# Ledger of designs, part 36: VHH binders against F-box protein At1g48060

Target 1, 365 residues: F-box protein At1g48060, of Arabidopsis thaliana (Mouse-ear cress) (q9lnf6)
Amino acid sequence: MKPQEEEEKNENMARKRSKSSSSLSIPLDIATDIFLRLPAKSVVRFSCVAKHWSSITTAPYFTNSFETRPNLLFFFKEADRFFVVTVPKPNRRPNESVSHTSSQILDSYQTPYPKHSCFTIKTESVHGLICFQRGTKPIVWNPTMRKFKPLRKPDKSWESLTVFLGYDPLERTHKVVAMPCDKASDECRILTLGSADQESWRTVKTNYKHHPSRGNRKNNYGPCRCINGVLYYLAEIDRHRLIGKFAFLGHSNVKNSLPMWVLEGEKKGEWSTYNFLPLSHYDRRLEFHFKLIGITNDGELIYVPNTVFKTFEVIYIDPIRKTFSLVKYEGVADKGFRQRNGLGEDKPLRGIQYSPNHVETLLSL
Short names: E, the ipSAE of ESMFold2; O, the ipSAE of OpenDDE; V2, 0.75 times the mean of E and O plus 0.25 times the DockQ between their complexes.

## First folded at step 13 (VHH; framework vhh_7zox_3)

Design y6 (from x6 with E98Q T102E; at its last look DockQ between E and O 0.63; V2 from the best seeds 0.00; counts 0 for: pae E 3.0 > 2)
Fold by ESMFold2, look of step 13:
Structure y6 (fold): chain B 365 residues (1-365), chain A 122 residues (1-122)
Amino acid sequence: as target 1 above (365 residues)
Amino acid sequence: DVQLVESGGGLVQPGGSLRLSCVASGFTFDSYSMGWVRQAPGKGLEWVSDISYSGDTGYADSVKGRFAISRDNAKNTLYLQMNRLKPEDTAVYYCAAQIEIEWDNEWEFDYAGQGTQVTVSS
């Protein structure tokens, strides 16, 4: 929202809350500081206790200030249940090129899994939100608040599409982008989440006809990334692979067309590549058990297991410093976790989806 | 060029035992998780057992306590010891590499063999 609209919203919220406090209440600014220092799960729990505490955690100032360090989120289904786990990024500088450490999970929960079994694509986590696709209907997920929001179909006539999630840092809003993926097109749909206006899909044209690539299941996430207001995604033109670029930055009114960039060759100088040591350099047996799913905000490569038997381990590689770090996360996949969650001790966890660089957010869907 | 060749199947009476073998070639065997799936007559594929590259094992509820999976990385060979066999174990048994399930409940493999028939009947 614009600054004036934010001020009016704050004033309206304050007016509607005028009767919520007793004579012995803690000053609002002090309570706010206390809540900003608590873990997200604690803030959610305390918000359910009293109206005064809820007014603090829903205020725009608090929501805009409350974010956590990036973490690795992973989730999977088992039977009719949906399991979600958050693990911390390693915070130690390695003194040597190879390290093996243990860490604890930050949080886990489960919810009923939708009966349709139709989540075939997901986005990366973008400012705390993830977007799924159920057929041609996008579904936005806030893992912190444990809420899903189905969106209207981008176009009733499209039989096949891919959705992406982006964030416009100037507007400070999330945007959902839908593109046809069954044939090349220069047309997409964009929806801005949480606008004061009624949410609706807008038509936007790209500079070139193309279609996004779907990626493959071994990567466990969709073929896109949003970095600083720019959406990067794999696409195909005439059976050639390329990297598409679609920028939101500085274009709050996306109406006619936006540029996309195609890497046509190294001689153009518009794109750089990095050579890194393969996983087999460090341990040959790991090459086919772990898959590369992304890069931390600090530039570390993240390798995650395809199937989890008794231990959950994640590999972080710094390709510049050439360091290898294997972290065993306690509290997941072990006997205690399986027993508490009704999972078979002898059944490996499979079909695991990962979202690196996940931050917790209290954003209301 | 990848091959997984199963052997050791046959006809056995209920309560009997069989040991299946799977000889692998054309890939780095000791870097893969290996396992067994089976297909009973007129049925879809059913996961039976896995063993990871590091030796961790998993079993379906229907075979737990009766079957034992193992691997010999020096011989590029996967084994399944099947004890106390039941008529319900009658199926074609396939050796497979990197057994996974997609969110649409379909089984996927990097590689799978041609199968060996196991028949439990008197």
Scores: ipSAE 0.426, ipTM 0.799, lowest interface PAE 3.0, mean pLDDT 72
Fold by OpenDDE, look of step 13:
Structure y6 (fold): chain B 365 residues (1-365), chain A 122 residues (1-122)
Amino acid sequence: as target 1 above (365 residues)
Amino acid sequence: DVQLVESGGGLVQPGGSLRLSCVASGFTFDSYSMGWVRQAPGKGLEWVSDISYSGDTGYADSVKGRFAISRDNAKNTLYLQMNRLKPEDTAVYYCAAQIEIEWDNEWEFDYAGQGTQVTVSS
C-alpha cells in the first residue's frame, strides 16, 4: 500500500474532524423566539453564558418585544439588604363570591443596599421600571436586572421635590419628571432615560402654578399614573383646589363608600366617578389593616397589608362583581423565609413598599 | 375622640416584673394592629412590640423572651407583660395603634397615648 494513500487518508480524516465541530449554532431568529418565551430570570442567565446571547437580549428589538404578565412587587429593607418578592395574581374564580386561597410566590431575592438609607416609591411600575426618591434625588430601579440608577438633583435650588416616572409610547422612552412640592410652581424638569444627554434635565413650564402631592404611607407614596404617555397626578392649585386626575384614589376615610375616578374611553380627560363598597363591607376587621394600592389590569382592587407579621396576604376585590378573594402567599414572611434570609422570627416586616402591575424588562439602565 | 390611656408603669428593681395596660376608645380597636413603643431619656423612639388584628405578635430583639404582648378586644385593652426587667428598659412606654416606619426611619402611628413611666433601678 503506497505511502501516498496513507497521507490522503490522514488529510481526509483531519478534514472530517474539522467539520464536526460545527457547533450547532441556533439561528438568531429561533434563539430570539425561544428567549421571548423564557422567564426574565432565565434570559438574564443565558445572557451571562455567551456573548452572542447577550447581543440578542440587549438588542432594542428584543427588549421592546419582551413581555411578561403583570405581577405585584413587594419589597422592603432590612439593615443593609434590600428584599424583593414577586407575587403572582391568582386566577379569578368567577363562581365564588368569597374565596380564601393560598399561592406560592414567583420569585424572591435580596441585594445589598446602604444601611439606614431610606427611599420611597414615587410611582407605580412603568414598563418594568420603578422610580424612587431619596431626599431630593431620584433613583430609577430595574427590579429584573437588579440595577439602581441614581439621578442628579433636578434643580440645585429646590429644597423639596416630587418625582414621577412616565413612558412615551411614541419615542419608546422612559421619562422622569420632577417638580417642587413645597411651593406652588409652574416649573418641571424632565429627564429622558437612555438618551445621550441622560444627565441633563430639560425645563418645561406648565400653564399654571401648582403643588404636586408628595404622597404618604396610606397611598403608597405614589399618587401618580402614566396612561398612554400622559402623567396623571394629584396637585393643589391656588391652595384651594386639589386637582388630580387619578384613575384611582386609594384611602377613603369614608366608611360607607369608596370613591373611584375612572378614565373613560380613549378620550383624554373624560373621567367618571364610581362609588364602590369599602373593604369593611366584606370584612370589618380588615379595614384598617389593609390599604388600597391599585387596580389590576382586569379590574380588581388590590389591598395589601400595612404591616407584615408571620404571613403575607393580599386581597383582591372585583368592585363590579362584588367578589372578595383573600390570597395567602407562601414563601415570604414565614418561618422558612426568615431562616433562609437570616431574619428574626418574631419581628414584623416594616417599611414595606408595593408596586402593582409590574412587568419585567431587560432594559439596561 | 380617640383616646389611649396607659397604666401599670412604676418603679421596679432589676429582675422585677410589671404589667402595662392600655385602654382604647374612640376607634374600632379590634380592627387595628396595636403596639408598644418606648423612649428612654436622651434617646429616640424605640419599637418594643406589636400585635396584629389577627393576634400575630412581634418583639424587638432587646425584649424578646422577656416581654409578652396581648390584647382583649372585648375590653378594648392592650397589655404588655414585662418580666426580668433591666435598667435599660427604663423609658416612657407608649401604647400606639398601627405603628409604621416612614421617611428616614421615623416612627409613625395613627394613634398614641400619653405614655407611662417605667423605671428599673436598684
Scores: ipSAE 0.357, ipTM 0.690, lowest interface PAE 1.8, mean pLDDT 84
ESMFold2 (binder alone), look of step 13: mean pLDDT 81; pTM 0.819

## First folded at step 14 (VHH; framework vhh_7zox_3)

Design z1 (from y1 with S33N; at its last look DockQ between E and O 0.76; V2 from the best seeds 0.00; counts 0 for: pae E 2.6 > 2)
Fold by ESMFold2, look of step 14:
Structure z1 (fold): chain B 365 residues (1-365), chain A 122 residues (1-122)
Amino acid sequence: as target 1 above (365 residues)
Amino acid sequence: DVQLVESGGGLVQPGGSLRLSCVASGFTFDSYNMGWVRQAPGKGLEWVSDISYSGDTGYADSVKGRFAISRDNAKNTLYLQMNRLKPEDTAVYYCAAQIEITWDNEWEFDYAGQGTQVTVSS
């Protein structure tokens, strides 16, 4: 949208008496503090309506200082539309063992679904970005800024690849890592996001030839986690080894429990298992409608529905305190939401993808 | 082991009615979302209707207002009342548990039956 132009009526007088283009100016540092306290969608709207406000919200200090609490992001496609919803993680209630509450969504929007796009594999949300693959072409998505950026193919000769997303905390940059997945290799390509010029892939050698896992086609939340600048992902070396990550590796020999593999210490290779109670322990009727997708930064297990009929509910379980919380989110899946978005009144929402621990970022792609 | 056994199909004239039944065994029926999918001759699967474990229902646009899904958890039975049948409703109808769609648009089920034929012709 074109920003509103300045009014000419007082331009000659106000600009001579102030060092700005308006006669009434808010000091830049005070305006910055105001914008840092606004929701991300409001900051984006204000950036669009005035050049002065835009210079504040795009400055490196502001974008580096803009922080939100981690949220649950979910999205789905319908026809040629891409629907995105953000819901807040509820505050921890340590004095309640069982809780049923309601909450409001934080934001929702829809955008045209990119033609010929098939997002079958995605990364986790890493510092507010998610990376998809479209065949051998990586696509970076910033849900906050509502922008997709296709990247150049890492290598024209690769017939297949797996893409990972990481974040270098020292450089404060995102790294996209691509590896061939048709056979074992010790070479990968790395691309740093944020260059003003053409972005180039660099070849980097790994310590082991390996075959990275693409993950299950049913679960496309990505086989990768970035923790403190280190990528953890599943891989196959001799069909008998997996390079572990914070992930769910399947059932143990322990009856009536679900194993969780946890990284211990400050180095790779120190893993332990913890067993936690399955969802059926808390409510048997819910076990088959919800799936475990991960854990919050606060240590709560997150269970989400596969299919959403009339209500959208998410289950949070603290396995240490043994608390159960079911949160019903208003403003999604109801009749009003469906009508506003051109969705059928009686059609369940399906094919929903989730990204836990998503933070908002104003990074321009 | 899990079984879903459909019945109630047959040949009907346009405008007629049929009631399909699906008797389930081998799983905790009252904890599953249940539904119907159909396959017309020479075509892929088409979702028809769902009913959740809590009784919420959903219908495809092509059948809304004509079909009614219900369940009897005490009898482990799923029903589909089909009214005002049209020739385009001709298909094999499958009872299914946990009807879902993958991100690459494939229908998946935890369980599905053998199907029952519905033919609408004069």
Scores: ipSAE 0.471, ipTM 0.814, lowest interface PAE 2.6, mean pLDDT 71
Fold by OpenDDE, look of step 14:
Structure z1 (fold): chain B 365 residues (1-365), chain A 122 residues (1-122)
Amino acid sequence: as target 1 above (365 residues)
Amino acid sequence: DVQLVESGGGLVQPGGSLRLSCVASGFTFDSYNMGWVRQAPGKGLEWVSDISYSGDTGYADSVKGRFAISRDNAKNTLYLQMNRLKPEDTAVYYCAAQIEITWDNEWEFDYAGQGTQVTVSS
């Protein structure tokens, strides 16, 4: 009676521990709610982990609901590297006429700078996107998603053009506007981002032939602002400087306005001229090292350094309250920052571009 | 009129030392970041060193540990002490105010001198 039979039985109970990967399927609603409460950086990371999560974070209902606080974004290039740093706006100290404070940065990263690319910044941050121009081609950048989208030339015949980025609040879409800048023209090209036809430029005529200003490479944003769905830009008609007005939801009107007007947030359409105390009032040397880049949503002027050595400082001035705040941001340009990023210990940071009031968007380009 | 006048250049053997000076006039020297750039034969302009208005210093990797920038605001003078000179340091050295760089990698200055020749040769 052959003993052989007993051995075979024992092997087969290799319990297929079916790793029921209990894919903790978080209900879509709960997942959405959780993601809306997370930092953008975290959301982006999660989106990379699972397709299901990516589907949530890329959905229009989510991207439109995702809101972040406005921050100061700045970026610079070093050789073939592109550095991006986000710093928070400091809290106002209403009782102090002059204050010196320190703050930490919110985020920093580096990405490869596209080879043979010379980017000129053309617009401020518009609902989380920034527009560059390379030659005659626009480039849209999402700093949050770390993605660049080169666009096609708006018109093959155009030799020189300027590009503006706007946001249509009704359609909830970003729009790129391109105009010739080598000659007076009444032609505009508009491209709507996020559409299936992202490569199609629509032709729009302006009421007058005008010469939009391209701006210079030293100036942030070019001479353009998008406010509540309206683009304001500098242009010339018959050698007169004017502010062009381009509404996405209406007729573009070119108004002859000479002075730089600040749109006051409370009353739609009212522009005021502010007399600001110069930086030299506080320190005679500051005016040579800091430049005005814009105004915070709460009405503070933002002065940023041209060149950064060992410390990164930003000046906030409230012209109404007559307050001066110098904020030193830790974690930028210091030894630790330089080491982490493979930068020289004693090399000044130059060519820094700034985007005030930058909000994060998860929009896929 | 704004003037930047460099001096102290010359011929030196490898391993030698030179001290460059730049005397500024016509602007508020103490309020400016100052620096040195150089141009070697057949090469583009190269940044060498900066000193901020507050006294912070910066150096190119190629000169770090060998060169020292300093300033005397009372004399409106910028200095560059160059030690352990190498043949690669041969260039015209320019004193400049507010050295900036474009995204096209072009150097820009508010003011610059005429330069002083430094030649390092055996």
Scores: ipSAE 0.754, ipTM 0.906, lowest interface PAE 0.7, mean pLDDT 85
ESMFold2 (binder alone), look of step 14: mean pLDDT 85; pTM 0.855

Design z2 (from y1 with S33Y; at its last look DockQ between E and O 0.06; V2 from the best seeds 0.00; counts 0 for: pae E 11.0 > 2, placed apart)
Fold by ESMFold2, look of step 14:
Structure z2 (fold): chain B 365 residues (1-365), chain A 122 residues (1-122)
Amino acid sequence: as target 1 above (365 residues)
Amino acid sequence: DVQLVESGGGLVQPGGSLRLSCVASGFTFDSYYMGWVRQAPGKGLEWVSDISYSGDTGYADSVKGRFAISRDNAKNTLYLQMNRLKPEDTAVYYCAAQIEITWDNEWEFDYAGQGTQVTVSS
């Protein structure tokens, strides 16, 4: 009888362990679906807890499927620190022409600031990444993952460069494009992010000798956009120094071929122009206290205050529907925020930059 | 080595004029943003004016309409014409160069000169 009891005990223990372990497991497909609906910082925290969760959240299918609603990044430098704040686009009622609301910030953090960092042409986010530079070394930033990745210098002989960030929707990859900007050139360097050889620059010849406009302090003439895999930016063409010409480079799936198209004055392929009502049409008082910084992907104009002292308000205008929305964001610039972060209470926040249309991405740099 | 040498400062009565110049060497002048910053006694640096590599100008509100910045790329020289000077314009004026504007659109200049004193006495 004793040998039978030992056999039953061993079988019961084995069955109990198997049942207990497997009955609490979540199937991979269900876990993936749950994680795709969570905020990015929750996904990151779950990834840190267990290797199984990390394998889900780092897989290409997951990172390519994980997208959040576009938000506005607000960031600035104070001493040797870099502050980043994410604010949500307001929920707008469809039957309202004027709205005044309050909202909370979504996230804020700070990190040590690398000295002498520069941004390309303007602070825009491309599928969740921002690229800027230090001298002739490009730097890629993932604000969601709070990571900076310096890249290898594209060419040791360049005294200066401008860097752009694009996204190729066919390859589903980011590409960093570098061009010299101290003299006109018909060559550029392209690096694809996310490959095992991220620092491998390839040379591509452009259609024209040119150099990109870097903008200036007065006018910021060098805006850049990536639309459906095509980069649009201001440039000066080699024939003579011309301000106001636009050039764009397509992201080619053909190696060493990068088509460039220049918008000439009244030539075929001209951009359409819409007449937008100025801010003063909606409220004359606000015109001298706010500036236009960009457009949401939904077509709303974004105005931010010229100075951020004790409050932070943002104006969103839909120029087609002629709607006006002012949002006061709580949790930034106020006394509590300043005290928690060691910021002075009697001076404006300085050096503020904005990046509209930022989506969160879990892409590993 | 890089060198920025300012000149043209001095003592002037209110309402007077001065022309500052800055001769640059040791870098590709045509590619740099150039500008003037000033430091009044006991104060921090104040941006006065700048001019892009393509010739676009900017001015602080306190000097608009009175000061004019220009550059001569053939001579590697930056100028600041200062008219209708006021006692509050008294400062050391520095020539500065920066290859690229920063993300916060502030001067974090690559090069700066030693400055030239401008004194406006009432």
Scores: ipSAE 0.000, ipTM 0.271, lowest interface PAE 11.0, mean pLDDT 70
Fold by OpenDDE, look of step 14:
Structure z2 (fold): chain B 365 residues (1-365), chain A 122 residues (1-122)
Amino acid sequence: as target 1 above (365 residues)
Amino acid sequence: DVQLVESGGGLVQPGGSLRLSCVASGFTFDSYYMGWVRQAPGKGLEWVSDISYSGDTGYADSVKGRFAISRDNAKNTLYLQMNRLKPEDTAVYYCAAQIEITWDNEWEFDYAGQGTQVTVSS
């Protein structure tokens, strides 16, 4: 009676359900829509997780569509560390002439300070990028991406130069403009960021020889603003101070005399002079410790501290409504902030640079 | 004319104490941040301490826990109590108003005194 029976059982070998990890491939369109609604920080994180996400977030269609609210960015150096903090603009309180409020920071991080770099801030935030200068070389920084891009010297023969950062709304590109500042010159160098030719400076001549101002190292920004594709900057011709106008679209240079001009409205060229009450009107001490760095998109003057001890405060003044708002930002310069960031408890923050109306960009440098 | 006049410096043994004073005139003292900087022989200028108009204080790591800054606005006077002095504290100490730093790590002031010599030696 031959033991035939035993063989059958063993075949129930476990169908290893290859769980095809159906990589839930989110359709590209849906993924794009989702990412456009996420904070920049989250988008950056996702881009690091998967190559397919990175392909979306680095695509021009995505980067051009990604928009954030304008915020106040500030940064400072401590030894070999670079600290970056983003704070929101407070909501206006229309019914209060004087207000004191508190707000939380949006984001903060630290990164190693680039080696052998002494940065001078040259421009405000322009569509999410900031330009520095080290000697005769520009450095472009994307705070969102935490990337620095050193650029080549615009001209080998130039011993002293100033740089400006602008944005061409037609081409949707950032452009760096460099000019000599040791002598009057009609020569400019323009470098377009993100292009295949980003390593090459294009030569452009201005209509007049002029001496652009390099600005003060203590103060935010070389006296330069980019408005709707036009660079406005301080220059001198024959010892007269002028506002240079450099339009990216037409490479036209128009010289205007310097009053403190506030650009009113969407119309090109409408500048208004405002008589605002000095900070000393509110407190005589404020004028010594706060500096004007710019105007919000809503028309409020932004005053920021020079030196920060335990509290970080920003003053917003609406010159039209005659409102004063002091905003204390929590989570900056306090004991908790210092401990988290390995900063001394009793060391004032100094050398703080500010970028008003900063928007985030995912542009790869 | 703006004047800052330091006093209280001198020779002291290691572990000793000194109290520096700075009398200010010619500006609104109570509206300024005031501080001390020092310069040791052969070294650059070093920040020591600051005090805000509200009384917030800051110290360099090298002096923290040993030095104490204070001010008397009624007397237009800034003080620096220096305890447990070390030879490395030897320097000319300057009283300064609105101490700031550039990105090039250069110290700047609106006003500064002529300095007072502090020597710590056995």
Scores: ipSAE 0.778, ipTM 0.917, lowest interface PAE 0.7, mean pLDDT 85
ESMFold2 (binder alone), look of step 14: mean pLDDT 82; pTM 0.829

